# VHH binders against q9m2c9: the designs that were tried, part 8

Target 1, 358 residues: q9m2c9
Amino acid sequence: MACIVEDPQRAGQSNETQIALISGVPDDISKSCLARVPREYHMAMKCVSRRWRDFVCSDEMCDYRNEFNLAESWIYALCRDISGGVFLHMLNPFSSRRSWKRINDYPYIPMREGMGFAVLGKRLFVLGGCGWLEDATDEIYCYDAAMNTWFDVVPPLSTKRCYFACETLDGKIIAIGGLGLNPNAKRTWDIYDPLTRTCKSCSDVNIVPEMEDSFVMDGRIYIRGGVGGSSTAVYSASSGIWERMDDDMASGWRGPAVVVAGDLYVLDQTFGAKLTMWCKDTRMWIHIGKLSQLVMKQPCRLVSIGNSIFVIGKDCSTVVIDVENVRKNKMNGVMVCSSIPKTWDDDIDVISCKSVAI

## First folded at step 22 (VHH)

Design a147
Fold by OpenDDE, fold request of step 23:
Structure a147 (fold): chain B 358 residues (1-358), chain A 122 residues (1-122)
Amino acid sequence: as target 1 above (358 residues)
Amino acid sequence: QVQLQESGGGLVQPGGSLRLSCAASGFTFSNHEMSWVRQAPGEGREWVSAISGSGGSTYYADSVKGRFTIARDNVKNTLYLLMDSLKSDDTAVYYCARSTYKWGFMYMFDIWGQGTQVTVSS
């Protein structure tokens, strides 16, 4: 990795009387005020001035909003259409008019499958993937949600990967397993650490080569793969070791998984759409409820915000499930759900869903 | 339309020098950090050098430090890369790219040129 030597000469920023962000107001106060503006208006804010734009698009803005507990989570869905085109859809769940919006296309995301999808801060990453005629790739694309802009990322992945697990843990992006020309890639995992500016590649025999699903819970990464999803493994960041999952837990992992406030939920899509929860105390899977196929088209992906699970299916059909009552043992078997109707006529498959808080 | 166009590539002997140019159009050139990125055959893209919008700050990869010089002319909307003491390992397609920001060890680019071939061979 080429060490970028910062030339210390950044000192000579001429005292150009930087025009105040807000006339007559100190910049620190101005920033505090601007940070309190709801996320839906950030696009308009960027049109006020260059300084406003720069601040709104900065990590500093995110820091302020986090400090003030004003961060708003929006949902992003990586989608594929019938033509094989890859694009992002966005949902603001706090809007009175809940509707999915297509984000401007990145012209260079090739028609790929098996891509990794990760979130770090305000940035979404699309990693790797393969095409019908193309082997695994090492390309990385980044969408900055504050800037509303796509970027190419250099350097590329250290290992070309397709159908691999991609998770974020402790400020790092972790790419695990997958397919590629290199047979050894199947049992390798990479750690990308932006803070230390390092990329580490490791191998472990316990890594499942063909990844179907993954999630992070209690500081551990859980992966499922193999033929029919029969193989599972757990990674502990503290030990750096991959271990086998508990058999009882693994037996109920039959679909997309999401963690809500430390609890694991799985949507079993084998016979309809059944939501189940893993009970840590009893070491049993608990049936929560069934979702109607009338409001959701399979296959579905899961993402959580607060105490709500968003079930996102074909054409971004969305069901929202509040699991607060489940956690409080107040469920008399009734699941409270709301639905977001389909907004697009196109046949869209949802590849992966993530939330970004800004 | 936003466009970057590289020129100045070619065949050079080891120890030789080349000057690459990149003509920018369709955006305010002076407001953006610009970079050179190269790709050797069979290798991934490698960041080479960057220069701030004003030209006041320059950055180099360790592999080219002391040999390459990045410069810009904001009046002409042109980015330059002066390459001295060229080595065989410098053989690559060189791209001009508009850089937005560095995130850790990663550079992010939103606009690329078509590239210019540099071949260092005896």
Scores: ipSAE 0.408, ipTM 0.758, lowest interface PAE 0.8, mean pLDDT 87
Fold by OpenDDE, look of step 22:
Structure a147 (fold): chain B 358 residues (1-358), chain A 122 residues (1-122)
Amino acid sequence: as target 1 above (358 residues)
Amino acid sequence: QVQLQESGGGLVQPGGSLRLSCAASGFTFSNHEMSWVRQAPGEGREWVSAISGSGGSTYYADSVKGRFTIARDNVKNTLYLLMDSLKSDDTAVYYCARSTYKWGFMYMFDIWGQGTQVTVSS
């Protein structure tokens, strides 16, 4: 259920003779037509009229596109530059000229670390974080991908958090653990539910301190933290309980993780860049292949779209791996990958990556 | 330049009344929902009230409902908050903000004022 963002501006639409979206065409048909326009042209569409802009930026637009199976996933990377500034970068993977683009400078989060990054619908959320001289924060920022605009969000986080796990599950944002002045925060998680308009705070001793990584698989949240990432836990939304992660599975979680079509992949960066897959049936990690360090600069983050894994490293150097092809074409352990060249000379660290479908 | 400037804050006794004002500039004021948000010492920001661009719809937090009244003058590009029956718990910095979206219990803002201090004390 897409969290309906009520646009407060809609309430004041006086009976002004609503100019048809498309002259001579019923609005429902017009909307259907507009929804079929590729995402790359949505910015231009917003320039046609106010009504077009409003529709294109609406959740209704997303609903139409989802209904028609037209939603396009773009990749968003939260990045830090050498100055310590935090920026959002975007990649359209469907473009013939695949290149990263810097999105609006985030003026409000200078030099923050340990931020959460979550996606709900067409919106990206940057949560919490800390500064060099500052304790954990509770600030929330939202970027609407359709509007291409940043927003401040009120109320803030229930708990100030830094270096915490942040995931989206069942339409909720879940903030887990982390550091802060509140020692109890390390063993707590918050569930933000926009549908019920509630924030629930819970505690569990099984929550690992100092979160390093997290992922969602099969309706469960997996977290890794502790010294050297030695501690793991699994949350089930159905039970509301944190459990210990399987030891065999945990043993292979040695880098950034991503779920593709229900399967867990990990990029082991301890000795080069090795892509591994967790086999649920055998309960073993399978070596998939090695990535060349020439095309990817560590540290890397992972994001998936369809059957593809995007490995995003420093300076947004990107390698694209088709998992299906790699599984089928185990030719001599070499993965056939495509690369997106570095376009910037700047030293950029990738903090987190997510995809947004519109 | 887009700007919001709050005024009218001060010291008031419990049960007293105060009127806050927010002057808006640099944008079409009447086209935007406006909100008051407050932040008490040591607390997070709390949404207080919102008013539609036309002024036809008003919204209030439960904590202030029946006591506070939000209003606007679109000719003067000014937002108001009438605060009656003030309590100690109402002590906060009050901010004027341009509202864009409401997502459940979350309000989204893109422009803020500098805030005005309201202190309710005997």
Scores: ipSAE 0.485, ipTM 0.783, lowest interface PAE 0.7, mean pLDDT 87
Fold by ESMFold2, look of step 22:
Structure a147 (fold): chain B 358 residues (1-358), chain A 122 residues (1-122)
Amino acid sequence: as target 1 above (358 residues)
Amino acid sequence: QVQLQESGGGLVQPGGSLRLSCAASGFTFSNHEMSWVRQAPGEGREWVSAISGSGGSTYYADSVKGRFTIARDNVKNTLYLLMDSLKSDDTAVYYCARSTYKWGFMYMFDIWGQGTQVTVSS
């Protein structure tokens, strides 16, 4: 990179003096230059020195890149293989050879179902879940995407849960409803603040049963449950209260949802995988196009990066939709989109997908 | 190849004392903060104590302050937990764990021992 200079001298300075990140360059300038290196090369940067490794892995670098609009969002898919093993696939959408890569398995994540999956900064959290012969757990695992490694997290959730909604809101992970030994688990939620406080359980009778899906929009968490999505609720972070969702908005939530630039999109799979958008002004769902069944295997999950929606199906089959381009055309036909090859690991179910911006 | 192996657990009466050991291998022991973590039957894991790589700083959960002492021997690559004035609430499996970092009240552990049982009962 143009701001990095070769050190003309052998490294041999004492531990009592700080070794420069780049010889002859003040550290604040060096950090500015290193933070501008594309994320694709961050693994190689860790091999340069301990100081480079510490900076590349730091919250300081991640925070700098996000604040200066240098952050690059990569997609992480929580997956299950034929044996029931749980693991991650990762996609760098900016690579010229876009393909899914399996992250080395963490051998201590047990075979479980109904786990929560949430992102906070550079960290991915896998929470709770249950096994065939085991009740729900409170365990939390963290994959740090800057360090590229797994950690066990202590303390755990305050409430053992599986098959629950899990979202990040205002720097906190919120785990909502689900199943467990506590007969009231359906009507509780945990607020988990990784920086200041342990997980704390709260209760409200308005939380819907049988959690199916959720999304976050405008400081609120929307949840859907029950047969055919007939039960919905909204959590308002400012009040801490659960309310009923708008009936017109709820009526069109018939599949996975994602928010792009403040606008809600839903993939309605009832009638051939149609992408729809909620229009607040008219209180109506706008049908904006259909996806081809030839390039996609259901069930699908949605992730947004910039103005693009990534539709991720079985075996990590992936279709990319540029929503700005599709809206400009105002066409009613099948949407033209790009695709990313499925993984080499056949028969993989995608449990959940999130993006991590570093 | 990285291993942590606990020992020294057992049955003890209330008010008794016990010393736990954790043998470390496969990594440079002195470079890492180490912790003790316990799990009572039917409960979640609870952080108990931590010690810096050099041994210069020690930390304790409020529930064990004044009763437990963490120590390390960087020549023998061994972590210790000296437990005094044991109570029935101290009954748990005790694990040694290697910390990578702490974030607020959260501990992030990358290496975990198999645990040793401590039972406080008369």
Scores: ipSAE 0.558, ipTM 0.850, lowest interface PAE 1.4, mean pLDDT 82

Design a147
Fold by OpenDDE, fold request of step 23:
Structure a147 (fold): chain B 358 residues (1-358), chain A 122 residues (1-122)
Amino acid sequence: as target 1 above (358 residues)
Amino acid sequence: QVQLQESGGGLVQPGGSLRLSCAASGFTFSNHEMSWVRQAPGEGREWVSAISGSGGSTYYADSVKGRFTIARDNVKNTLYLLMDSLKSDDTAVYYCARSTYKWGFMYMFDIWGQGTQVTVSS
């Protein structure tokens, strides 16, 4: 539990007769009640009062919801349109009308490629990237999902990076490899720790340049890059060392990857779109099913919520796959798929997808 | 339209003093924490100072503590930075920024001014 140490200096809020959150109810109880309100109504809650707004937008709200097991995961897709503009789309998978919604644009998100996309708590981070005329950048943008607001972040990245791996592990944001003006950046990774307020930069020869994909599993970061995705490495936080990935495991990593309850799934795009699962016991890739190209357009990204994998393709066409039966070794289980059609006519490329639980 | 406009930058000798101003418009100024952020040539952006909406709390980077003073006039919707004992290392573009949220070592801002150049040179 990354205790964001709220700077105690905010305690000096004057004894103004703190208008009760709910009239006649102690604040603790009020907070508990407010925290039980479904996420879809949080925007409306922010309109009730300033105090409600502040609470709903606070990390404390998230803490309550987590404690009550009420956190709801929504999917956020970093997208690019035909103009090169970068924007976020959001999907509430629990809504009766599952539809993607465009989030209000931050006016200054430059047309960039090779950006990192990370989630920490209720916040999404867009990191680095490069433009047509610009080399790798160190700029960081943050979207607070509770506030529904974009922020610029200071300080910037320690190292300018594009086409790098970006993951969250143990409350830290880790930026790995990538391209930039600094040739050494390719073999470096940065660890941003908001709790300790530190940024640590390290180097390892096993870091592959030009990152294609990454995922976190069992407390380790897996990266794939190089020419044609031929190079893989695994980072262990315990040792602080990058190691070679298992060859058998690496051989099946032929597309976007997602971890579901500790199991690794890959959408193999070599011959169509095949969902495969890594079996730890047998050390083999198991074929789960094939997705029709009619229902999704490549390139695709994967996100998991619970036992469901969301396959998100071009124009945010989405297929939802329930893998619960797969996990229960019920091999004969019909893969239940549902589709979420695109809601707009614009050509949209999905750069990256993450889920945020609030 | 929400706007921030910095002024007061210029050339000053080491040991000199300068006063920056930031005029805010398009929002309730007193409801927002405001900050100064600077960017030196070839360097990243550096947080300098912050002041609460009421002006009751002020914060400073270690690099400027004891030399810089942040202030605000909520009636005039203006943010100030008094810079004393200026050093060559203080040379930068200084930006006024709104909605300061500190998250660990990260500061978050939603609105920026255009910046004002401060040059400290003998």
Scores: ipSAE 0.298, ipTM 0.698, lowest interface PAE 1.2, mean pLDDT 86
Fold by ESMFold2, fold request of step 23:
Structure a147 (fold): chain B 358 residues (1-358), chain A 122 residues (1-122)
Amino acid sequence: as target 1 above (358 residues)
Amino acid sequence: QVQLQESGGGLVQPGGSLRLSCAASGFTFSNHEMSWVRQAPGEGREWVSAISGSGGSTYYADSVKGRFTIARDNVKNTLYLLMDSLKSDDTAVYYCARSTYKWGFMYMFDIWGQGTQVTVSS
């Protein structure tokens, strides 16, 4: 869809009278050229014309860049300041001056806890949550990373939830379990699809009561929850079936998790901070390295871009770990890292981090 | 100056009817899809209805379908919402808004009216 909702007859009329995207160049060739411009320049491209702005913000451009392996992933951190205000920080990890920047154009998101944070294409979703004196909500906020703006109206969840597992799978957002006014919410999940205005609510007795952490791997959602994080479960979205997680796999899941090219990594923080990887063949956790500097910056969140794991702690302090050698079975777990300094805004808690490829 | 101004709100009994109006100025009204959006106290915004620039296509939320009718007069630059069979859960501030972008059932608007209160109570 374009940036402006138009009458179909006006859209046809516009094609007859449209100014070319690039003078003397057919528009399909112009779009191919524009889609290849690095993402750092997309903001400037929006200033050229309304047609350029509409294309830069379009699903067509994003889809082209993904198809031709041109997509560039930037990191978005959902943060809370000392006053309880919720906002986004953004990081371009490939710029020459890597620093976190606060996004200025955001709505007032009420001071809430236990919110979900998920990505669908170029869009970031903040879902549910509850306040100190406020019951759980079904509200959803959506930020479009290409337009750099929030949607004004977003359909809600079917079930009011906080402290739930929230993941994207197959073009849908799955919100699982948690707490709410309905005590059975802990045994339900919502399958949320904003394109079709559907939010299907399902239930199963196998859902764990209290969600602590989750990740997606090989078309499955892995969930850790229960009293003190003692329960695990696996959801297959294609079949709708809940399964038991491998006990050896579950035993090493003692901190934030991230998946890199089908391999599971966990920052195990039980006795310091150590990065481990699950090896399917041996059913063992492989020690990658110890991150002593990060133990002082808890709690930490993980996000991956390519073969890099970004470990993001308090005030957005960040360590970048390259795991290419481990993945290619070279150097027996060699760790290559760098750092990105914290923000100047003290007392910023990082609620969740996601990457958006455009 | 681009402006939207709603009117026609008020207190009605359950089962009653109201007609909301929205006067538009400062832009080419017929070129734009227009929407009604409502917000009840303590709740998020809910999209209610939309109408294409020509008026040839109309769209309704399931919660109001069959009870509400959206219309526009491109000569008078006025958007309407005819509300029938009102229920207590229709109580909200109603806004007219100019659509700039949509993705599925998610909307962005660049121009909003100040809103008109609709209260449905005995």
Scores: ipSAE 0.643, ipTM 0.859, lowest interface PAE 0.9, mean pLDDT 82
Fold by ESMFold2, fold request of step 23:
Structure a147 (fold): chain B 358 residues (1-358), chain A 122 residues (1-122)
Amino acid sequence: as target 1 above (358 residues)
Amino acid sequence: QVQLQESGGGLVQPGGSLRLSCAASGFTFSNHEMSWVRQAPGEGREWVSAISGSGGSTYYADSVKGRFTIARDNVKNTLYLLMDSLKSDDTAVYYCARSTYKWGFMYMFDIWGQGTQVTVSS
């Protein structure tokens, strides 16, 4: 089924759009002023009027802040509790007291696993998944970080999927491989483009059904899957085709990966916890430093903000690595890092982490 | 308690008509754009039609344009869908939904009804 999206009249808008944002100030000047307020104060701004709330929550404000390099990245962790409920934790890494905050649930997905997690602008998408005996779904949920609100999204995925790779590239969500009701879905990938009324499904022999990990670097999506993670492939947006990953590069991909300023880092936990970096020039993996095992339990997720890698483990226990600083400074070969306390006494699994810049 | 409750579905022959209703409660109905969304067996949800809060603007998916009419009664807090010239591919569960906004071609809904079944067959 093709994804067809009609353009209905925007709903839920305030009746106060005709009132000036700031008395005696043209709206374009007012918007410039409001867009420059630090993100930690945006919650308070929403309480001033419906017009302020609508602007603070708008794509226009988010776009302005990105255009003028005012955007601030906050981290969102997709988590699952012991009952199988799925929810978000959020971290403002710039706050004077850094702590994880739970975001109210919606949707509730008991026993759902294998969901995709992707970011487009201010929006976090949770896609697909399956239950213990439940077949794969095509459902999409969206958390709008500016509005602090969850939504059901229509249209859904064109292909029902779970345990698939899910990444954002060039303003599109790309869902790759995984399991589904259609036996051929294993080798398919979907491009979900919210802005052009296109939702395209393609197939490629390089896609394997058992997805383990993925990352995006230099306009390419890298995937790892197959038996024991032995199969790798690369999608290049410029050519639109899939190809095999460089064998030397693939050999060091033995844990969660993150890209910092165009450089690929991997946390290799096969023999302790060490951070390695792919050096494009020499085509070799280099050792950056060791991470103390006393702080982190597997599995770990990685997300970057600036020169910092946030290593997020069980219960959102978090270690912050400044890659430039740790290259220069170590204590007995162990990277000197800061930490952020875990959120709960409860057993919380971290499924995926992404950053949202607003 | 915000609630939407659909009614009026049923079995009808091809070429027949049905009128769906959706009773809204727990919010100021006239302030919100409302939509009908349908889901055919084994398929994903498909947006069908929308109407502005005042009722002044109506919108339709190409698949139903000219055959379906959306309406609302802001006194009774009720949304309607009049379905004419029904075809077998109109068979689906029809949902009443409150729209918060649209981003590109993605419709963002925060409140749904339980749905009403429409079956078009001989």
Scores: ipSAE 0.467, ipTM 0.805, lowest interface PAE 1.9, mean pLDDT 82

